VHH binders against q9uj72. Designs and how they scored, part 2

Target 1, 324 residues: q9uj72
Amino acid sequence: MFCGDYVQGTIFPAPNFNPIMDAQMLGGALQGFDCDKDMLINILTQRCNAQRMMIAEAYQSMYGRDLIGDMREQLSDHFKDVMAGLMYPPPLYDAHELWHAMKGVGTDENCLIEILASRTNGEIFQMREAYCLQYSNNLQEDIYSETSGHFRDTLMNLVQGTREEGYTDPAMAAQDAMVLWEACQQKTGEHKTMLQMILCNKSYQQLRLVFQEFQNISGQDMVDAINECYDGYFQELLVAIVLCVRDKPAYFAYRLYSAIHDFGFHNKTVIRILIARSEIDLLTIRKRYKERYGKSLFHDIRNFASGHYKKALLAICAGDAEDY

## First folded at step 5 (VHH)

Design H6
Fold by ESMFold2, look of step 8:
Structure H6 (fold): chain B 324 residues (1-324), chain A 122 residues (1-122)
Amino acid sequence: as target 1 above (324 residues)
Amino acid sequence: EVQLVESGGGVVQPGRSLRLSCAASGFTFDDHAMHWVRQAPGKGLEWIGNIYRSGRTFYNPSLKSLVTISRDDSTNTLYLQMNSLRAEDTAIYYCAKGRSKTDFWSAYPDYWGKGTLVTVSS
């Protein structure tokens, strides 16, 4: 009997894909007196990112116009952000979100945490390249300038994209766990450095063993220990790393739940996660969300958003038959 | 059973006008967006435009000002008026329908007819 866990998105390559006809319908929707927002949703949320790039190319070839630019001219608010965001290649979308997290007033630390704690070595390499090419800036230098303390040091370690892969050593797991335990007891700057270096550099498989040994030594869950030992964005980043190692879809489900239910209505977080995970693990995120919180993500989005913005989010999220 | 039957095709001289019609049956016509699509010989499908129940119309920018789409909900008929026809307008012209207005994806075409041939030649 096989009981395998797997990850799956909600957006797949469309069958019978016709980028020329798609571009023509988008042209009709955008290049007139009135905007056909339903047509934008019906096309762009039902194509994978690679297909959307082909549509944008066809649109430019036929009409001499930039599809993203035309959408930004005709659309507003969060609906604009969803539709424009769908048109970014994935590494460029990550780069775009990081740049705007740091460019504006203050810094959006939650965006930095969410992206850098969750991305693989390959994804980090590609986003650094996209950031340099698009913004003519060095991602690591911008993170250094906009952050400080052990939070900065941890982000700087993550953004290197050099986490160990495939390495496991059960005997070393006990030693690593003891280092984490000592860091929670002593809490010096040197202990904080040792802790984040283990969490940032050891492989996911090794860290799962380390977390088991930590519980054996301390009698406490790793997340609970971090919450008791540290505070601020450093603590939030360490927790994000642990959660991503354990169950990355569950981490994103937690982030979505918080974004939907917190004051301030964190639309940017909801939009970013739905777009970034739509072809990777958003279906798995939906399953974790319902399992943990009782209601489907689809249901909560329906009550969170309105108008065409809601319709676009629901199209990306998709739902089970019972949601409709 | 849903049926869309196009008519009004045939041979027409360049510079002339032509009106195509599409008779719809087997569904509640006035609850659906309707589309015209064409396919020239050896070419892919080309979307011409659509019309919603409300009368709102949207057109392929390349064909705007050359075509007019209208509908008569009392006779369940969709129309395509084409003016100043050129040889490049030679194609099979298809009528297509969207899903019910209450459907999440009601704007996108989901069924179309067998088409009517328009040949523009001297």
Scores: ipSAE 0.678, ipTM 0.909, lowest interface PAE 1.5, mean pLDDT 91
Fold by ESMFold2 at other seeds, look of step 5:
Parts: sequence; structure tokens; C-alpha cells
Structure H6 (fold): chain B 324 residues (1-324), chain A 122 residues (1-122)
Amino acid sequence: as target 1 above (324 residues)
Amino acid sequence: EVQLVESGGGVVQPGRSLRLSCAASGFTFDDHAMHWVRQAPGKGLEWIGNIYRSGRTFYNPSLKSLVTISRDDSTNTLYLQMNSLRAEDTAIYYCAKGRSKTDFWSAYPDYWGKGTLVTVSS
């Protein structure tokens, strides 16, 4: 039974849905000399992902063409990334983002953190399956190859998708809190291993008890303690896990704010979060964003993005009456 | 009150041309994208094409060789020119309007006329 905090997305199944007519309008938008970018936005951001899949199938049936392929041919830059991204089933979108985070020279550790720290067991299972089917590679092996140290070990535990569910044991929470406290004081490799195993394997409900006990024992907030004790991507991943356990929509609001305001508008992060959360909790993320930062997410996107790219992001984000 | 009134339908022989009109009132015509849609007997709705304020036109790829959409903003009238008509073009033809140019959703149709019947018969 659902007893927790209720969350909502911004994109819902459209009423009076006609995939054939939608596909015809998209055909007109894409198969001429000019591209009707407004029509692309007006249709694709106003259908849920399941409906978009039906549109893509109708498009292929009618015209013998790949809708995503036609969009990639006609569109460019970040607008292309938004519109193509909307056409991925959610597990495949996560797989796609992880693949590109690791492919080639360098690794986008923030992408790995955001996806693996926040996804449920079911989402991780589906993402691993999609990754294997799409890229003919094992996701866990790729993470192992592209990362190192305790950061790798933590990601490897998360990607197993085997976090305990529904489990609560107050006596064990006190024991786990003591282990976390000792890990912050001693910082050995063994302590780091124990710390990340607790954070990756205990249920969200149990970890909330653990964090409360940690506060009782140490007098410190868990995030502050991690920030004082550790550094690098390992520290960033541990913080992301704690924030997701406490309030996942608030974690994404924080990431969006950082992506918009810190060292330029980080397009990939904004696109990824808006698409991935659009049918899950993006409305709740918007509310946390405005509560914490004073201005709406809609307002900030409008002020920092431009053109049809901005219009697409705003269509996914949607706004309150004051924003328009 | 928004009104879209299609006219020019009737019985036409195969191979001939026909021009349909849509008289618009109750809104600022030149601020809106305009569309033509048709429905053949026993079939679903089929989008024909649209035209923006600028004169830019987009067409269903299956129909683009048959049709031309134009607009006369001075008379608030939308036109559909159909050439080389075939029996398959028998349908009720509807005009539709998009929302105002300042709306996010200005490209997509939000209001429909009652349609005019075209019968292509020999």
C-alpha cells in the first residue's frame, strides 16, 4: 500500500490521442525542405512516453522511416538532444546516458552518480537489460573498466539493484550508525568499504533511522560529516545517496539549480533530469526548487536557455500561472 | 465566438480540381496557424497540412503532390486547392485553427469547423 510522500510528474497521457494523425503532422514537420520545430514540440512534449512509442510505430508504418532518425537529420545541438531523448523508453534512456558517459576518453562521473544513486532496484534491472540489448555490453563490466577505487566499488554495489526493501531494525540502525561514525573518524580503506556497503544495501526506511542515530551519536548531520571526511567522486556519490534517501525530488532540484547556476548552464544535466523525471516526479521537483531557491525552475530555464531548445525545456517543465 | 465555416464541397469528377474555402471569424485570423484535415467514409482523421502566419506550409507527405494550402489575411479566409482528384479523395474536409501566436501550443490545432463534403465520382 502507498503510505509515503506522493510525487507527480509534469507529463501525463494525452486525452483523445490519435497516433496516426500525430505521425502525419510529424511527417509534415520533418520530411520537407523546412522543419516545423514548433509542431515537434507541440506534439512530443504533450504525449507520455508510451504514446510517443505508438507515434513512432505509426510513423514507420506509414512512411517506412525512422522518426528518431529523421529528427536527428533535421535537428541540431541541444534541441536535437531533447527531442531525440523524449523518444527513448525510460530504461533505454538511462542506458543511453550511461553509455555516453563512459564511451571514449574520459568519464562523466556526475552522470553515473545521478543515475545510479537515484534509481530503484526495478529501474536498475531494466536499465541493465536495455544496456545489454542496445550496446551488446555488460553495464557492470563497463563501470568497472571506466572507474576506480571506492567510487567504483560504490557504483558496482548500486548497479546490482539489490538494495533491501521495507526492512527496518532499530537495533541494527544504531550499529550501522556507529560504523558510519567510526568510518568518518578513521577513513581507512576497510572503513570506506563498510560505509558504502551500508549506504548501498540498506533500505531507504532503515537508512533514515541510521542517519537519525548518526546525528545522535556524532552531533553532526550525515552530509556534513561525509563532506568533512571524504573527497573526490567517492564523497560526491555518498552525498548523492544520502540526499536521495532523504528527499529524492529535493536532490534533483539541487542538481538542476547547480546545473543552471554553477559555472554556466550545463545542458546535458538539465536535459537528462527533465526527461527522466517528467513522468515520475518532475512536478514535485519543481515545487522543491521554488521552495528552496525562491524562483521557479521555469523562470530560470527561460532566463538561461534560448530558441526552440528553451521552448522544448519549458514545455517539459511546465509552469505555474505566475510563470506565464 | 470562434467560427470556422468550410465551403466549396460537392460532387466532382475524377481528374478535376477543386478549391475549398474556410471563412474565419471571432479571433485575430493572422495570429494563428491554420490547418486542413479530412475524413474519408469509414476511415479515421487524416491531417492534410497547415500554414503559418508567415506563409510557411507543411503537408502530410502522402498528400503533398495533390494539395496546396493558402491564406488571405485581408479576408480572413483559408483555402485548400486540390488537383487531380481521385475517388480516394472523397471525404469531409475540415479547417482548424491553432492557438494565438504567443501560446506555447500555437502550432497544434485547438478548434475545428463542421466540415464540407467532397465526393469524387465518375
Scores: ipSAE 0.721, ipTM 0.919, lowest interface PAE 1.2, mean pLDDT 92
Fold by ESMFold2, look of step 5:
Structure H6 (fold): chain B 324 residues (1-324), chain A 122 residues (1-122)
Amino acid sequence: as target 1 above (324 residues)
Amino acid sequence: EVQLVESGGGVVQPGRSLRLSCAASGFTFDDHAMHWVRQAPGKGLEWIGNIYRSGRTFYNPSLKSLVTISRDDSTNTLYLQMNSLRAEDTAIYYCAKGRSKTDFWSAYPDYWGKGTLVTVSS
């Protein structure tokens, strides 16, 4: 999966980067009685992840200390989650979020859906490797044990990280669309299995052809058909897959809007998306958000978050303070 | 026009103390975080510490026991007190300022003076 033209993040490599001086200033911010939270934001949100890794390495080399550990000791609540999250390499951050979604009380199915429906084959491969190294567990086995039913089966398909890439076959698209139409009508276990196979394994390019043919055959949008035919987390996962295929930045804009408005300010979801998409497509997500909801993401964060937590989120979002 | 003029450098014996000054002009001094940075011969920049208007200070952990930063807002002057000086403290010492306190990025330094040379030798 390649970023298309005009897909852009909000965080870029800093010019004139000095990881040693950055590490020294972070040491001053973290290793005393007081914590300089503004300095943490001024540095960490203004370096790309690769640069943050160099800062962490310099910090450890100079002081013999773990930068993430020092931040967790000095910081609290959601501000801690933002600042610590910025210091994870992307595969490890995904692994971290999945681990915590599945361990302890219950399972955070929305986190599983958001990550597994949206990541590319390469991202899934790296995430699985990071999960194994960090937690000494197999990601696929943990998903299997913590989920059930068709929801589990669909996640297990996605987590293999073997979606076809670059292949298209218009004749097969018509055939696949007919299979999807029958699956929405009949809803047998066999039909659900074929639906999962198509949605999880066909390339994005092929699925766009399939969805167009589905509209032609059924007269119905694919998302509307899934919503009518299925329910629960299985339905939500299938919708997430379709939305990611169509317009992944729009999917994340929808998730952010829901996290901010539907159930109050769902901090974990906002933090996860801002961090994970900051170097990929967060600028494009901002455009989709304003286009669909009328107000900018920056404005909504400014109005619903507070303190240094708000400052950190707004720095990652990178909008102007006067943005509406 | 922002100006930061460091003074008080010179030759000093190991084990002694030295106080550097930085005279600030061209901006509202008490609106800005202030920093000390140094550069030893042939080495990169090394951040020493900073001080906010409130008097809060933060120091490079490697230098914390050796330095004290203070400010006098009535004279627009920043100070660096250095104790127990070692030959390795030989460097050009720079005063630096952050942006206005109302700026989102106010903590990070954005302007440096020309520096004052400190030589620690027997």
Scores: ipSAE 0.709, ipTM 0.916, lowest interface PAE 1.3, mean pLDDT 90
Fold by ESMFold2 at other seeds, look of step 7:
Structure H6 (fold): chain B 324 residues (1-324), chain A 122 residues (1-122)
Amino acid sequence: as target 1 above (324 residues)
Amino acid sequence: EVQLVESGGGVVQPGRSLRLSCAASGFTFDDHAMHWVRQAPGKGLEWIGNIYRSGRTFYNPSLKSLVTISRDDSTNTLYLQMNSLRAEDTAIYYCAKGRSKTDFWSAYPDYWGKGTLVTVSS
């Protein structure tokens, strides 16, 4: 599922963890006129999510208060979003981000793409359960009502969470590649359906074989072919799927670079990726970022953010890849 | 070598006040946040509060109004004033320091003294 390298995050379980004392220090930081934002950062970015949940439980037990609620009341802007976001269990954070992407007028299609194209079957199953529990709504029904066309159909397949696993068949890979090539040539609704069915349903291992066979047949890279053949959010989603299959950390590095440089400092995307990947592959994402773009993610974050918001993002990023 | 030496402990009657001191050496005192932490018999560590070089203070909400933290940078001394002492205030009281003000993690304590015992009895 990744290009040969082990992946690693940037946030680990803290040794000698004391949730009661952490909760007391957070209580001091949040209860009063003044807020100790440095203390919030020093604690919450240095605990893994499981430890943060224990802190929130201790906080509730000691003060009868909801830690996330207190932070949202005392904090503002993007710093609030970072600190509150760290307190969500991972499935609930994905559900939270999807709900807000679809809530109200309009839809944040890039958020839908980023989450649904990149999550595993297990992650999708857990986020669907979290979405139902938290919002009393069905995630699939909400996606269906907020999207349309082949973009919708592709998202609906991804959100099923039923991608084939542990499967490779080189002969079938050649056949699948021929179907993809034909779909790029013909571009009918039926061909678009066949294309997204292959990309959504075949295992990552099988798709890597398919992409190699596609190159052999067409002489063209799969991403380049999709970019030439299709447009709109359907095209963007298909590219996201291919990039995640090839090198998921590199996909997130690309998304971060775009959010920082191409999207005019799109804060929500940066916050979402850093939080969601912090315990999974953010260290690997940092490596891919520097390899591809020449500058470290750490340096680029320093350039676009300021104040305690910047400090929190840099703490999650956990250092500069240029330090060797 | 960093040293934090707490003093002023001892046996005190309920309802009385007590001031603890922490003498600091081996670092630039006025560049560091300072903390008080205590541990009652059979209990875990309890954070009391801190004070930054600016004089800003933050307190455990459970102990707010019972304690006051101050510092004298000219004598490298941290103080804890405790009022209306109760039996549950019986504990070993520790002084702790944060890292240098230029350190990213300067707010969180990284070094602890040996503590001074306060017994509220009689």
Scores: ipSAE 0.677, ipTM 0.909, lowest interface PAE 1.6, mean pLDDT 90

## First folded at step 7 (VHH)

Design J3
Fold by ESMFold2, look of step 13:
Structure J3 (fold): chain B 324 residues (1-324), chain A 122 residues (1-122)
Amino acid sequence: as target 1 above (324 residues)
Amino acid sequence: EVQLVESGGGVVQPGRSLRLSCAASGFTFDDHAMHWVRQAPGKGLEWIGNIYRSGRTFYNPSLSSLVTISRDDSTNTLYLQMNSLRAEDTAIYYCAKGRSKTDFWHAYPDYWGKGTLVTVSS
């Protein structure tokens, strides 16, 4: 990052990890009429995903039972979604969220945008494989059938997982910026296709140069230009791509703020981002959130959520000393 | 200055019952969840169960029909009642405490006693 900061998560491998004892305590927590929800939180949010997989394996070996299944039987509502979500390997969690975004009546386009605009080539490759193994369906085929128009074409380009990596070329950046500017002027189907191909296929480093050149040519910020030129989910997807290229943690901070304030507390979005980013950049997202919005993410979750659901979200988010 | 002292161990015949005690000092006993854990010879630690200040109990499913945990907050004492003992129940039995009730992580054990040996032998 150009600000001299490293991206960092909030969940790390636990020291002195004992998966057998953890599995035993989870077994006790899930047995009987009442559930020890505090114990579930105290264990599952304090282990990294790899350690959670070892706990699930120990649980199965000891009790002959599926830990995720037992949690789904004992838990309800959003707390269930958090605890079950923590038990997914990351590629399968992305696949799970995409499948549920598309199954049934309608499509959750914001979920598709958030995942596909933000994931790296490697993450996309792994989620496609997880999707096929889990659901016996092809992710690209499902996206194609559930979406249409330039929105679909852009998602289909992203889901290939083939964004260029490597060098920058300032001369090419100037050419690409001119193409983007012309696309905002002409708005033909061909221009929309060229625009999304540039945004989906050029490296992040190259796109930052392109956005600088776009500012030089047009006098306008790329996001503002897209907002003026286009609408609907196509426009929202293009903006998400630009924001992820510029500052991905800030994109997720914006998404979290919107999920908390703009539509009421949108539980699925908050849960998805906290889980998916917990071992990647959630600490950095938290910093961007406070910088932009004045209050910490921890504060807003504490203020808007309740019960064990709140405790689980706060455990994943963690806080600075001042939050406690 | 936390101290947990287990007692009541010894040699017992198979099929019999045994009650272990844990005397607690150096902290406010009734603010903490309490645990029993054991370690059989050559094996790793095995969680037996816990009890919260409210009296709620949770048990390792493998042991739930054989054990009962109780606490006496007036004497700062934790108890483990074990029934129908088998040779495989031979182990060192430890009591452990969780953090203060106001701590976010209050449920998980954070301090352990030295243990008391139970030998199930005829």
Scores: ipSAE 0.650, ipTM 0.899, lowest interface PAE 1.7, mean pLDDT 91
Fold by ESMFold2 at other seeds, look of step 11:
Structure J3 (fold): chain B 324 residues (1-324), chain A 122 residues (1-122)
Amino acid sequence: as target 1 above (324 residues)
Amino acid sequence: EVQLVESGGGVVQPGRSLRLSCAASGFTFDDHAMHWVRQAPGKGLEWIGNIYRSGRTFYNPSLSSLVTISRDDSTNTLYLQMNSLRAEDTAIYYCAKGRSKTDFWHAYPDYWGKGTLVTVSS
């Protein structure tokens, strides 16, 4: 569809699925003196996440071994990250990425932004549970300790997972737009607080009305206004929220393009997006990417990645008929 | 017309060795990975192993000490050498092929022969 809520991924449940035979072929690929990387790709990128979990269970039952562990032992670099990442249930993958974004010295703010600005209330609830179970830590406490200022306050609102759903009030949309416009002009701490409360707490549908009214009042696109008014990670987070509200597949297309073309290939960002969106909206992301940038995502990945890493990414991205 | 014809099956005593053959035709044999798969009575399919055009081999870890896969590209023939046969090795043995070496999905098997029966019995 050109507009609306319909989106589509690139990975679907495989027909004629045999988890026992898949596990046997993965065992052959991983437990000898050589590694069959093509077999890993041919199986794992052609199964949905639920099917991969069944393969991992069969592998454990047959061989007494952890499939993810065996892959980490045999594989290296970005190819390892792709293959291991495919084996995480979605809430645990989000939790894993957030944990590693905050672990140690420094913080990967772009990872925090990408995940927390884009996930639904339900996804946030599930990732918080996964984070607690896996790491014995509280996600909100870790975000609080690793971030500061209005950036932290905004992330803390998002991670609550309590955005209003299904509510719209056109009269209030005009009021909210006036508040956003004033916040872009004045830039005080109170204005920043009001701005992030609106963006984090109003429903997507309400915010789309607010953004239309903002254009009417100011004559300016909301993203352009934020870019002119704010900077740093707070600005980047506000833009990510707006872009996700307007067209989430287009947001991810923008992130992928930036990761590929900025100052080289940003592997972690590309891997995370392809895996996390593969069963949700990656096909729609591909369409937005081609519409905006003129070349397909498939083409751009083919030109910058190499070896089995490239083959894995292209398998997840799947073909783009426009480039054949 | 792709054909995979297995042969060399029959009745064999426990502890003995047996070599199975698979004659391939209708495709460029040396462009394809080849596989052996078996099915014991009342059981599901069990992957034995494969061999790529380069000669690289991979085996089901449960069977790796008992089997050897080889190929002769000059005669378009795939072989399975089985050693120290036991009653549980009684099965129909299938030859299978992957797609062409240039196909993205070339490693996974996509075509099976009709199989040859091996019975391990005293």
Scores: ipSAE 0.702, ipTM 0.914, lowest interface PAE 1.3, mean pLDDT 90
Fold by ESMFold2 at other seeds, look of step 7:
Structure J3 (fold): chain B 324 residues (1-324), chain A 122 residues (1-122)
Amino acid sequence: as target 1 above (324 residues)
Amino acid sequence: EVQLVESGGGVVQPGRSLRLSCAASGFTFDDHAMHWVRQAPGKGLEWIGNIYRSGRTFYNPSLSSLVTISRDDSTNTLYLQMNSLRAEDTAIYYCAKGRSKTDFWHAYPDYWGKGTLVTVSS
């Protein structure tokens, strides 16, 4: 069949980019009695992250002020979180989200799962470096101290950022599938360790072969098997890994749907995914969302969010012609 | 067809004031945010400020004590009042418009006039 899907974001480098004039308009938007929130949206959601960094530099050079700091002072609530979040370099945004997931009232395990199950080796390396630089803390040590059990062990393996790349071996895939099948049948601590080691260490390409072989030998879908065999955050993390290996944009579409429709609109999750995926695969995520759920992501955001917060989210999400 | 025609430029002595006008046609003027932008000789574009249909204004912090933007929707005219002019205010001054208020991107300028030259000299 066809090799892989193409993925694409929704935010691209702006043509005719003028960071000095952008910084001046942001200065006007932020230094007055009122804030020009429409101008913030019109500029910051329509520049790629690299361009936003150049705007922040121009702003500091011209006004001697920190753009993120000024936005945090002038803005509030979820709109602040969107606008400030756009100003983080991607590795630092991941680090920021992990830091706050672990330093809050309780650990936000879903944030840890979403980030660590989905990031590539390169992304993990860069986020660990950013975490150390920004917070003077070791990400692995913080994960270890804030989590426990097989959930911890699995996160610790993922955060190593050492997944095999590009390797496939069909004979080993069959053997790996047999190990996974036995782990689902026996469920000992040793089997849980073997299972997460396979899921964390084998390449995406190899794991897709393993999942096919698992279905061949067991007659059972890997996600269904994990759901029947395990529970808690360990089970949720294993499922997230499998879903990311199979179709990472579909995993994020599922997460967005859940964040919008389950037990209230979960602002933090929606903001995090839209920002983090905006230059990577958010367009592909939108397609998976509509394919699976019938309504566009744009439509659902419009119906559940309001005000300038809604406008910012919709600007990042963008829509097909029918959404407008 | 959209047209923005700036006027009121010329030579003015330092310390004095000057009012620029921009006559707008070819669109529903009161449905758009309006902007002033300038370009000094050999320099890049510098955003001065804007005004929304509501009358709310925002200014480049470096220029806010010098300038006042106003609009007269009955005559489709945008104004820039400049006070305490200095030699560094010598520039071509451009009028610009935003998109329709209902456009998602209505705040950002999308069309510029030809400009009017202001020369501040002793």
Scores: ipSAE 0.735, ipTM 0.924, lowest interface PAE 1.2, mean pLDDT 92
Fold by ESMFold2, look of step 7:
Structure J3 (fold): chain B 324 residues (1-324), chain A 122 residues (1-122)
Amino acid sequence: as target 1 above (324 residues)
Amino acid sequence: EVQLVESGGGVVQPGRSLRLSCAASGFTFDDHAMHWVRQAPGKGLEWIGNIYRSGRTFYNPSLSSLVTISRDDSTNTLYLQMNSLRAEDTAIYYCAKGRSKTDFWHAYPDYWGKGTLVTVSS
C-alpha cells in the first residue's frame, strides 16, 4: 500500500445527471421578469464543471441562447459573479480573473499572487492558452507591462510554468538554503533575484528539503525570515510560494480568513477561491480553516454574507453537521 | 411515507383541454415546491414547470403558453391545466415534489409519482 496526501473538493459529479432537464429548469428560472434564484443554486452548485458545460450546451441547443449571457442579464452584484463564475471552464476562469486583475488603472496584485503562486505547470499552460484565445493577448506580456521590480520578475518566472519536477538532491538543498540565508542577510537586488529563482524553479519536494536546511542554518522559519527581511508585494508573493509548497490548502484557508476578516468581506477573493478549489481541495481547505481559526469556514461565510449570494457560497462550501 | 398519485389522464382529441390532478400525502404539502414532468413515448423526461408554496410558477419556455400549474393546499392537490393539446403532448405525466421550504435544495425535485397517461388522438 502506498501512502500519499489526499485532498478533496466539495463538488463532485452528480449521479443520475440529466443535462436536458437541468437546462429546461434553468430556462424556466431565467426567462420571464422574475428569476428563480433558488433553482439556479440548486442545480449549478450541485453539478461538477464538466456537467455544467453539458447543461450550457443543452440550453443553447434547446433555446438558442447563451446560458451565461442570460444569467448576467437577470442577476446582479456578487450573486451574478458566483453563478457566472461556476460556468467557466477552470483554465478560462483563471484567465478571466487575471485579465480583470490587470485591466484598467491599477492592478489587483493579490489576485495575481494567489493564482500564479498556487497553480501547477499544467494549469499555468492551460490558462495561458485560454487567455490568448479569449482576449487575443499574451498573458506574459500583460504581466510584464502591469508590474515592475522583483515582484514582476518573480511572476514572470512563475507564469513560464516550468517548475522542476523529479529527483531531490539533499546536498543541493543545503547549498540553496545557504543562498536563501545570505539573501536575507544582504538583501541586494542580486540576492533577491537568486532567492526568487530558487523558490520559483525548484520542485516542491526539493524546496521542502531547502526549508528544513534553512531552519537548521538560521534558526528561523522561512516565512518569518521573509517577513522580517522584505516588504511589499515581493514579500507577499514569496510568502505565498512558501506557503503553497508547505501546505497549499492551508494557504487558501489563510487567504479566505484574511478576505473575510480584514477591512470588510472581500467578495472577489472569496468567490474566486471557492469556485477554483471546489473540485480540487475545498473540503481540505475547510479542515485547515477550522483547525487554525477555531470556527468553520461555513460559519464565517454565514455571518458575513447575505441573501442568495450567501446561499450560493454556502452551497459551494458545504458544512459539517454542526454548521446546520 | 410520501405518496403522489396522478389522475385525470386518458384519451383526448387534438385542440381540446385537459386538467390533471396529483393527490399528495405523507408530508406537509404546503411546505414544498411541486413540479410536473412528462415523458413522451421513446423520449426522455421533459420538465413542464413548478409552483412554490407562495403560488409563484416557473415553466419550461417551450411549454409556457400551453400550460398552467396551480395548487390547493387545503386539499393537498396539485393541478396541471393543458390547453390546445397536440399529438406530441401524448406522454406519461408525473407529479414531483421538492424538499421542505427550509432546505437549501428545496427548489429541485426529490420524489416522483408513478404518472398518468395522456393520449392525444383522432
Scores: ipSAE 0.682, ipTM 0.909, lowest interface PAE 1.6, mean pLDDT 91

